# Ledger of designs, part 1: VHH binders against q9p7q7r1507to1629

All scores and structures are predictions.

Target 1, 123 residues: q9p7q7r1507to1629
Amino acid sequence: SVLLAEDNIINIKVISRYLERIGVKFKVTMDGLQCVEEWKREKPNFYSLILMDLQMPVMDGYQACNEIRKYELENDYPKVPIVALSANALPHVVLSCKDSGFDSYLAKPITLQHLSLIISGIL
Below, numbering starts at 1 at the first letter of every chain, in headers, positions and changes, except where a header shows other numbers; antibody chains are not in Kabat numbers.
F, E and O are the ipSAE of ESMFold2-Fast, ESMFold2 and OpenDDE, as the mean of both directions, binder to target and target to binder. V2 is 0.75 times the mean of E and O plus 0.25 times the DockQ between their complexes.
[cut] stands for letters that were removed.

## First folded at step 3 (VHH)

Design u4
Fold by OpenDDE, look of step 4:
Structure u4 (fold): chain B 123 residues (1-123), chain A 120 residues (1-120)
Amino acid sequence: as target 1 above (123 residues)
Amino acid sequence: QVQLVETGGGLVQPGGSLRLSCTASGFTFSDYAMNWVRQAPGKGLEWLSGISGSGGSTSYADSVKGRFTISRDNAKNTLYLQMNSLQPDDTAVYFCAKDLWEGTYVFDYWGQGTQVTVSS
């Protein structure tokens, strides 16, 4: 299953369409806090991938990723792949994602091909 | 500690060639698939090529198929990318990236990257 953290309705629709076409189960959360809470609610490895927008209300993607990584370490959980989603792909943003514990970075617009490649390798 | 260090980037004219290297340390190199990815100005990360831990399997993005060749020397803990027929749109920072696990195309470690500029 894939966990999507995205607050923009249009983006949710687009990514959801892609995920449906790929044929994977997924759940949508609307901010980083909801994402973290949902992830924690399930057993380890329940979610095989987290797609996380960087800019969200309540808790942004950076914070959410950090929380997940901390929790993984504290509980000896396997590392869940987390892919950052962003409107821009500036080098410093990519570096920030890396430093925050993200495993990859996708700049918008998200393509079905790239998403399929990532998901096919994981699921 | 895991370290990945890319080298071999530079300025090259269209049609030229470059060979990138990535030296790995801090993990059992042969146990993990390795990848080359790039980031062009204003674009997101683009996966280019992957190679299995043993080197027995390789894969390529359509954008580089036929032009780029991925290889590895596990005895030297080194990953390579031979880039031929380079084009201006190949200009990017190139990263080697370690698979989280085999074949995932999701990477738990990257290097700092090496700049490749293709320009006349």
Scores: ipSAE 0.018, ipTM 0.322, lowest interface PAE 7.0, mean pLDDT 88
Fold by ESMFold2, look of step 4:
Structure u4 (fold): chain B 123 residues (1-123), chain A 120 residues (1-120)
Amino acid sequence: as target 1 above (123 residues)
Amino acid sequence: QVQLVETGGGLVQPGGSLRLSCTASGFTFSDYAMNWVRQAPGKGLEWLSGISGSGGSTSYADSVKGRFTISRDNAKNTLYLQMNSLQPDDTAVYFCAKDLWEGTYVFDYWGQGTQVTVSS
């Protein structure tokens, strides 16, 4: 199952439609804190992918990713694939996401084709 | 499986030159933009240069523009970085990185890196 962390209702609607067309189960959370709490609530490997917007209220994507990675280390859990979503595609921003513990980065606007390839390549 | 292997690193004196190579396998090399990235000791990752799948478009970080030249040979599945006028601040591990798609700067695969040391 896929966990989506996104606070923009338009983006949620678009990405949800794409996930439905791809045929994967998913859950939506509205900020980084909700994302971290939902991921912790389930067993390891229940979510096979997290799509995480970088800019969210309460807890941003960088903080949320860091919390997940810390929790995985503390509990000897496998790394869940986490893909950053953002409008900013500059190379140094992408590399900063890699340093923060993200596995990949997907620039907005997100297309069905790009999302499908990331999901297929990870899953 | 995608594999990227960097070679050509080494020790060089300030002002010297090196050419790095990255040999690619496991994907259609000419379909993807390729990049060079480095990590200096105790520093974060720094993107240096990118080249389109065809080789027709190149881009450079300001820190290396005019000194480094990216190129590729699609017949040999090889990416190159010619580095001239090297200075101690260029000491780093140099990685090649594959774009997920042309021009997205979403790097899905990285090499193990090659060490470049500039000192005398």
Scores: ipSAE 0.000, ipTM 0.221, lowest interface PAE 10.8, mean pLDDT 83

## First folded at step 4 (VHH)

Design v9b
Fold by ESMFold2, fold request of step 13:
Structure v9b (fold): chain B 123 residues (1-123), chain A 124 residues (1-124)
Amino acid sequence: as target 1 above (123 residues)
Amino acid sequence: EVQLVESGGGLVQPGGSLRLSCAASGFTFSSSYAIGWVRRAPGKGEELVARIDPSGGYTSYADSVKGRFTISADISKNTAYLQMNSLRVEDTAVYYCARESLDTYSFEYGMDVWGQGTLVTVSS
């Protein structure tokens, strides 16, 4: 199952349609805190991928990723693949994602082809 | 050898137009890569002003240039273009063409190939 953290309703709609077309099950959360709490609520490996927007209210994607990675380390959990949804691919953004513990990124706007490639490479 | 070569920069009056070209060699524009135009103005950091994904013709623009700049790609000529209209003094910058790998699983800098830059000066 895929966990989507995205606060923009238009992006949620587009990405959800892509995920449905790809044929994967998913759940949507609308900020980083909701994402971390939902991920913790389920057993390890229940979510095989997290798609996480970098800019969200309450808790941003960088902090949410850090929290998940800390929780995994503290509990000896397997590392869940986390893909950043980024406004751009400038070097400082990519480096910040890597340093926060993200596995990859997708630059917005997200396309079906690129999302499908990321999912097929992970799953 | 993979490279990008920009051209078309120069001096232009406010309200004028320029077209920048980005010729690619060592790779073909494809669904594996996006092409972006990044500018660096004096005293400012880098700004991604326009991006094109050649596979679907998807484009995006910074708010600062939306409605004035148009990015395009000619796959048969392996060249991307930035049409800049209604230029303003604040558009003065060095403009770089950059390739973004759409297979980002390894975090190899995202934008992995950069051109040398071409200077655009907008002044009266």
Scores: ipSAE 0.000, ipTM 0.331, lowest interface PAE 10.3, mean pLDDT 83
Fold by OpenDDE, look of step 8:
Formats: structure tokens, C-alpha cells, sequence
Structure v9b (fold): chain B 123 residues (1-123), chain A 124 residues (1-124)
């Protein structure tokens, strides 16, 4: 299953359509806090991938990623792949994602091809 | 033609300061590239000293130079700089400027353009 954290309704619709076409189950959360809580609610390895927008209300993607990584370490959980979603692919943003514990980065607009490539390499 | 040209190297005493420059041509710093300074000391391998994303100002440093070296970039001049303070004998090396392209899937940089290097000698 894939966990999507995205607050933009249009992006949610687009990414959801792509995930459906790829044939993977998924849940949607609309901020980083909801994402972390949903992930914690399930057993380890329930989610095979988290797609996380960087800019969200309540809690941004960087904070959410950090919380997940901390929780994994504290509970000896396997590391879940987390892919950052961002409006651009500037080097400093990508590096910030790496520093926050992200495994990969996708620049918006998200394409089916790019998403398929990421999922095929992880799932 | 894409190229990088270093300048500013020389002889300096321990505790001294030096400022290196890296002039870029054939491409602009507004592009999605990072600029790095890599040094090679005698008998040692390459060490990435500092890295900057000129478009965003993001910087990173090797532990060996943190607090002493500062990397910067002037987009209007298409030039990157390395301010080296509190220099040590072990900082002696040929310093190279390099352009890096980022792989967004692996978070790894590939250096595809190198300057000729400039020698920095720290000695009493």
C-alpha cells in the first residue's frame, strides 16, 4: 500500500489516478501530522511507500519525514521508503530532503512515467 | 565551451587566510547545477571540501573545514568563491572547482566539469 500526503486537491486527484492505473492500493492524508499518525496506526510494512508533499499545513513534509525516521529508530521498525514531492528540482531542496531522511525526490508536475519508475523500483 | 577556471592560490602562513575564485563560462549558475571545491593533497585522495547551490545558497562542508572555510557564489559574475580562514598545514593541496549535476533519485552528485586547479601551500 502507498500513503499519499498532499493538501492540494488537484494534485491528489492526479496522483490518485496514476496510482489506480498502476494498480496499487493507497490512502490519502492532507498534512504531515495526519500522514505520521496514519503510518503509526498501521503495523510495520503495511505501507510500502510514502509519497509526501513538502509544503503542507499543520506539519510540512520535512517534519513528517523526520518524525517517521525517529519512530522507526525508537521502535526498531524497518525503514519505509519516503519520496518527496516538490514544485521544483533545485539542488538545495533535494539536498534538504536527503538531510531530512527522504529516499528519493519527484519534481511536480508528477507524471505517470516518473511515478511508475519510482514504484517499480521500490515495490 | 564549458569550462571552470580557478584562481587565488598561493603561499600562506598557518593561521592565515586565502580566497579562491572559480570563474565559470559556457553555462550559467542559474542552471540546476551545484559548484564544489575539491582538494587533493600530496599523497592523498580527493576530498570534497565544500559545495554550494548557487540558485538557492545551500552550502555544505567537510568536517575538516567547518567553521574555517566559506563557500559562496555571485550569480551576476558567474563565479564561485572559497574563503579559507585559519589555514593549517594540512590544508595544503591543489584545489579544484567542479560543476556537479544532481541525480534526484539517488541524491548523488556527478562532477562533469573540472578546472585546472590552483595550488594552496600553507607553510611557516
Amino acid sequence: as target 1 above (123 residues)
Amino acid sequence: EVQLVESGGGLVQPGGSLRLSCAASGFTFSSSYAIGWVRRAPGKGEELVARIDPSGGYTSYADSVKGRFTISADISKNTAYLQMNSLRVEDTAVYYCARESLDTYSFEYGMDVWGQGTLVTVSS
Scores: ipSAE 0.028, ipTM 0.347, lowest interface PAE 3.5, mean pLDDT 91
Fold by OpenDDE, fold request of step 13:
Structure v9b (fold): chain B 123 residues (1-123), chain A 124 residues (1-124)
Amino acid sequence: as target 1 above (123 residues)
Amino acid sequence: EVQLVESGGGLVQPGGSLRLSCAASGFTFSSSYAIGWVRRAPGKGEELVARIDPSGGYTSYADSVKGRFTISADISKNTAYLQMNSLRVEDTAVYYCARESLDTYSFEYGMDVWGQGTLVTVSS
């Protein structure tokens, strides 16, 4: 299963459509806090991939990723792949994602081809 | 051809300072790359010491060197630097310069270009 953290309704619609076409089960959360809570609610390895927007209300993607990584370490959980979704692919953004614990990066607009490539490589 | 060449290593006493240089060729720092300094101490694993995005000036440091080391880059010279102050014996290592890039096919972060390294020895 894939966990999507995205607050933009249009992006949610587009990404959801792609995930459906790819044939993977997924759940949507609207901010980083909801994402973290949803992830914690399930058993380890329930989610095979997290797609996380960097800019969200309440808690952004960077904070959410950090919380997940800390929780994994504190509880000896397996590391879940987390892919950052961002408006651009500037080097400093990529570096920030890496420092926050992200495994991969996708620049918006998200395409079916790129998403399929990421999922096929992770799942 | 793409390459990185380190320089500036040497022997220094505890509390001393060194400045390492990393000269890049075959690519420009203004491209979608980051530069990192990675050290390998005898009998220890690899440690990322510092990282910089030369185009934006974004920097990050390992906790072990925060407040003592400063990474910088000169775009006009296509060269990155590591200013090492208040050196400690445990800073002794071979220091490597590396280029970080995002693989557009795998979307993985990786250091795809490495220098030959420069030895830094901190000893009284």
Scores: ipSAE 0.019, ipTM 0.300, lowest interface PAE 5.5, mean pLDDT 90
Fold by OpenDDE, fold request of step 13:
Structure v9b (fold): chain B 123 residues (1-123), chain A 124 residues (1-124)
Amino acid sequence: as target 1 above (123 residues)
Amino acid sequence: EVQLVESGGGLVQPGGSLRLSCAASGFTFSSSYAIGWVRRAPGKGEELVARIDPSGGYTSYADSVKGRFTISADISKNTAYLQMNSLRVEDTAVYYCARESLDTYSFEYGMDVWGQGTLVTVSS
């Protein structure tokens, strides 16, 4: 299953459509806090991939990723792949994602082909 | 051909100022690259002095030069600059301009293009 963290309704619709076409189960959360809580609620390895927008209300993607990584270490959980979703691919943003513990970075707009490649390589 | 060419090095007294230039060709600053200034001082290893993302203007500095050096970029000229103020004897080094490339999927990064270097000597 894939966990999507995205607050933009249009992006949610687009990504959801792509995930459906790819044939993967997924759940949507609307901010970083909800994403972290949903992930923690399930057993380890329940989610095989997290797609996380960087800019969200309440808790942004950077904070959410950090919380997940911290929780994994504290509880000896396997590391879940987390892919950052961002409006651009500026070098400092990419590096910030790396420092926050992301495994990959995908610039918006999200395409079906890129999403398929990422999912096929991870799932 | 992709290349970087530094200029502006020379001899300067302590407390003086110098401005280095790095002209890029074969690629544009609008691409997903960062430009860095790396120096090699006698008997010391490489030190990343400053870095800039020309497309966004993001800059970072080594603690050793923070507040004294300023990195900038002119996209229209495809040129990066290093303004060095309040120079110290320990700033003496060969200064290299380098292009940093990033892979957004693996988060691998590195300097893949280097200039020939320009010597900066700070001495009384």
Scores: ipSAE 0.024, ipTM 0.322, lowest interface PAE 4.1, mean pLDDT 91
Fold by ESMFold2, fold request of step 13:
Structure v9b (fold): chain B 123 residues (1-123), chain A 124 residues (1-124)
Amino acid sequence: as target 1 above (123 residues)
Amino acid sequence: EVQLVESGGGLVQPGGSLRLSCAASGFTFSSSYAIGWVRRAPGKGEELVARIDPSGGYTSYADSVKGRFTISADISKNTAYLQMNSLRVEDTAVYYCARESLDTYSFEYGMDVWGQGTLVTVSS
């Protein structure tokens, strides 16, 4: 199951349609805090992938990722794949994602082809 | 050797137009790479102004240039272009062409090839 954290309604609709076409189950949360709380609510490995927008209200994607990684370390949980949804691929953005604990990134606009590639690599 | 070579910079007046070229050598535009134009104004950090996936034609723009700049690619010439219209003094910068690896499993494959830059000066 895929957990999507995205606050932009248009992006939610586009990404949701892509996930449906790929054939994966998913849940949507609309800020970083909701994402962290939903991930904690389920048992480890329930979500096989988190797609996390970097800019969100309440708690941004960097903070949410860091919180998940801290929780995993503190509780000896397996590391969930977290992919950043980013407006750009400038070196400082990519480094910030790596330093926050993301596994990869997708630059917007997100395409079905690139999303499919990420998901197929994770299974 | 993989290279990106920018050209087309120069001095233009406000309201003018300029087209930058980014010629690639050592690799072919493909679905594995996106091409971006990044600018650095004096005293400023880097700004990605435009990005294109040459195989799919998907583009994006910074808010500061939307409606004025157009990125395009000619796969047969292995060249990307940035058409800059309605230029303003704040568009003055060195403009770099950069290749983005679309390998989504590794951060080491972000923007991995950069040109030397071409200067665009907008002044009266």
Scores: ipSAE 0.012, ipTM 0.421, lowest interface PAE 8.6, mean pLDDT 84
Fold by ESMFold2, look of step 8:
Structure v9b (fold): chain B 123 residues (1-123), chain A 124 residues (1-124)
Amino acid sequence: as target 1 above (123 residues)
Amino acid sequence: EVQLVESGGGLVQPGGSLRLSCAASGFTFSSSYAIGWVRRAPGKGEELVARIDPSGGYTSYADSVKGRFTISADISKNTAYLQMNSLRVEDTAVYYCARESLDTYSFEYGMDVWGQGTLVTVSS
């Protein structure tokens, strides 16, 4: 299953349609805290990929990713693939994603082609 | 040699308009690349002001320029454009065209080709 963390309703609708077309099961959360809590609620490896927007209310994507990575280390959990959903690919943004523990990124606007490539490369 | 060459910068009054061009050579605009306009003002970090995927025409803008700037691409001329309307003094910066590689299975990509920049000065 894929876990989507995105607070923008338009992006949720678009990405959900793409995930359905790709044929993967997914769940949507609308902020970083919800994402971390939902991921913790399930067994390790239940979610095989997290798509996480960087800019979200309550807890942003950088914080959420760091929280997941710390939890994995503390509990000897396998590292879940986490892909950043980013507004841009500026070098400082890409570096910040790498430093926070993300595995890769997708720049917005996200297309079916690029989402499919990420999913195929990770799953 | 892969290159991006910006043109169209200059001095313009507040409220005015300017159109920047970004001519690509050594590669062709395709679905493998997005093109962005990035600006750097003195004492400020870089800001991505506009981005386009030339193959699909998908665009996005920074909040600071939304409604005033328009990015476009002409595949036949291998050129991207930034139409800047309602210019403000705060838009004064060096504007760079940048290519973003869209290979999505690693962090080895990002903006990998940059132009030399074109200066836009908004002053009365």
Scores: ipSAE 0.012, ipTM 0.384, lowest interface PAE 8.6, mean pLDDT 84
Fold by ESMFold2, fold request of step 13:
Structure v9b (fold): chain B 123 residues (1-123), chain A 124 residues (1-124)
Amino acid sequence: as target 1 above (123 residues)
Amino acid sequence: EVQLVESGGGLVQPGGSLRLSCAASGFTFSSSYAIGWVRRAPGKGEELVARIDPSGGYTSYADSVKGRFTISADISKNTAYLQMNSLRVEDTAVYYCARESLDTYSFEYGMDVWGQGTLVTVSS
């Protein structure tokens, strides 16, 4: 199952459509805090991938990723793949994602082809 | 094997126009790559001014250039372009063309191929 954290309604609709076409189960959360709490609520490995927008209200994607990684370390959980949804791919943005514990990124606007590639690479 | 070569930089007065070209070799424009124009002004960091998916998907621009710059691609010539209109002194920078690998499995620092840069100077 895929966990999507995205606060923009248009992006949610687009990404949800892509995930449906790929045939993957998913759940949507609308800020970083909701994402962290939903991930914690389920068993380890329930979500096989988290798609996490970097810019969200309440708790941004960098903070949410850090919280998940900290929780995993504290509880000896396996590391869930977390992919950043980024506005751009400038080197300093990509480095910040890596330093926060993200496994990869997708630059907006997200395409079905790119999303399919990342999901395939995680399998 | 993979190269990007910029051209079209030079001196221009405020309000003028320039067209930058980015000729690609060693790969064909495809949906696996985005092409960006990145500039570095004197004493400043890098700014992504424009980005295009060469297969005609989407374009995006920095707020500082929106409405003045247009990125495009000619697949038949394997070339991307940056049309810069209404140039201002603050547009003075070295402009780089860069290829962004859209491979998502591992971080490869996003932009994996860079051109040599072309200097654009906007001065009275």
Scores: ipSAE 0.012, ipTM 0.355, lowest interface PAE 9.1, mean pLDDT 83

Design v9b
Fold by OpenDDE, fold request of step 13:
Structure v9b (fold): chain B 123 residues (1-123), chain A 124 residues (1-124)
Amino acid sequence: as target 1 above (123 residues)
Amino acid sequence: EVQLVESGGGLVQPGGSLRLSCAASGFTFSSSYAIGWVRRAPGKGEELVARIDPSGGYTSYADSVKGRFTISADISKNTAYLQMNSLRVEDTAVYYCARESLDTYSFEYGMDVWGQGTLVTVSS
């Protein structure tokens, strides 16, 4: 299953459509805090991938990713792949993602082909 | 021989409009690529102003151009466009179109093909 953290309704609709076409189950959360809580609620390895927008209300993607990584270490959980959904590929964004524990990132707008490649590489 | 060729640049007055074109060859817009417009103003760095997934028509814009610029693509012509309205002096720059692709090893997007650029000058 894929966990999507995204606060923009249009982006949620687009990415959800892609995930449906790919044929994977997914859950949508609207901010970083909800994402972390949902991930913690399920068993380890329940989610095989987290797609996380960087800019969200309540808790942003950087904070959410960091919280997940800390929790994984504290509880001896397997590391879940986390992909940042980014508006650009500026050096400071890339560095911030790396520092927060992201495995990779996809630049918006997201394409079905790129998302399919990410999913196929993980599953 | 993959290639992007921009056209449509020129001199316009503030408040005016201009439409840039980006003709692609050697690949099709139905592929896994996105198209972006990047500008470089005199004495400034590069700024990604807009990007589009031509296959779905989904777009994104820099805050500096939202509401004024519109990126679009005509798959039948393998051409992307940038409609620029309400132009400002600070929009003066060389505008490049670029193809975005995914690095399969790092899963990072990169712009691997660039046009030659077209100059847009906004001046009274």
Scores: ipSAE 0.026, ipTM 0.289, lowest interface PAE 4.2, mean pLDDT 90

## First folded at step 6 (VHH)

Design c5
Fold by ESMFold2, look of step 9:
Structure c5 (fold): chain B 123 residues (1-123), chain A 124 residues (1-124)
Amino acid sequence: as target 1 above (123 residues)
Amino acid sequence: EVQLVESGGGLVQPGGSLRLSCAASGFTFSSSYAIGWVRRAPGKGEELVARIDPSGGYTRYADSVKGRFTISADISKNTAYLQMNSLRVEDTAVYYCARESIDTYSFEYGFDYWGQGTLVTVSS
């Protein structure tokens, strides 16, 4: 299953439609804290991919990714693939994603083609 | 369509200075691209010497040149510069200006356009 963390309703609908078209199971959370808690609630390897928006209320994507990576180290869990959803592709944004522990990123607007390729590469 | 033209190379003694220019055409400096200087010394691989994001002013340098080289950009002239001070014999290389794009399927940076290079020779 795929875990989507996104607070924008329009983006949720678009990405959900793409995930349905690709044929993967997914769950939506609407902030970074919900994402971290939902990921922790399930057993390791239940989610094979996290798609995480960088800008969210309560806990942003950088914090959420960092919390997941910390929890994985503390519990000797396998590393889940985490892909950042970013409004822009500026180098400092990309570097911040790498420093926080993201595996890759997708620039908005998200297309079915780009999302399909990322999922295929991870699956 | 897209072109990068380097200039300013030449022969200089150790301890000297040179300023390289990279004039860009076919695109404008923007948040989607960065400009890098890459050098190739004879028989050696490529080294990314310096890099600038012209829109944000973010710069990075190889350890081998930090404190001696300065990269800058003039957005109004669509030109990037590399000021090279305190030059050493090991700085001898062909210096290429390159445009950097971000690959959306990885965190690896890719250079999609290169200049023809300008030779810098540091010799006494």
Scores: ipSAE 0.000, ipTM 0.213, lowest interface PAE 12.2, mean pLDDT 81
Fold by OpenDDE, look of step 9:
Structure c5 (fold): chain B 123 residues (1-123), chain A 124 residues (1-124)
Amino acid sequence: as target 1 above (123 residues)
Amino acid sequence: EVQLVESGGGLVQPGGSLRLSCAASGFTFSSSYAIGWVRRAPGKGEELVARIDPSGGYTRYADSVKGRFTISADISKNTAYLQMNSLRVEDTAVYYCARESIDTYSFEYGFDYWGQGTLVTVSS
């Protein structure tokens, strides 16, 4: 299953459509805190991938990713792959994602081809 | 055609200072690329010394040079610089300027264009 954290309704619709076409189950959360809570609610490895927008209300993607990584370490959980979703691919932003614990980075607009490539390499 | 040309290398005593320049052409300093200084000491592998995103001025340094070296960029001149202070004998190396590209899927660093390098020798 895939966990999607995205607050933009249009992006949610687009990415959901792509995930459906790829044939993977997924759940949608609308901010970083909801994403972290949903991930913690399930057993380890329940989610095989997290797609996380960087800019969200309440808690952004950087904070959410960091919280997940801390929780994994504290509980000896296996690492869940987390892919950052962002409006651009600026070098310092990419590095910030790496430093926050992201495994990969997708620049918006998200395409089916890019998403399929990421999922095929992870799932 | 993308080109990077280093200058400013030479012989200097320990504790001395040196300023390297990297003149870039064929592309403009922007947020799309980072510029790195990579050195190769005799008998050793390559070491990324410092990098900068010219757009925004974000910098990173190797631990071995933190507090001593400063990387900067002048967008108007399309030139990057490496100010090297408190030089040590172990800083002796050929210093290369390189254009950095980051793989967003793996976060791996890559350099797609390199200068010819400039020799820095620190010796008493």
Scores: ipSAE 0.131, ipTM 0.515, lowest interface PAE 2.1, mean pLDDT 92

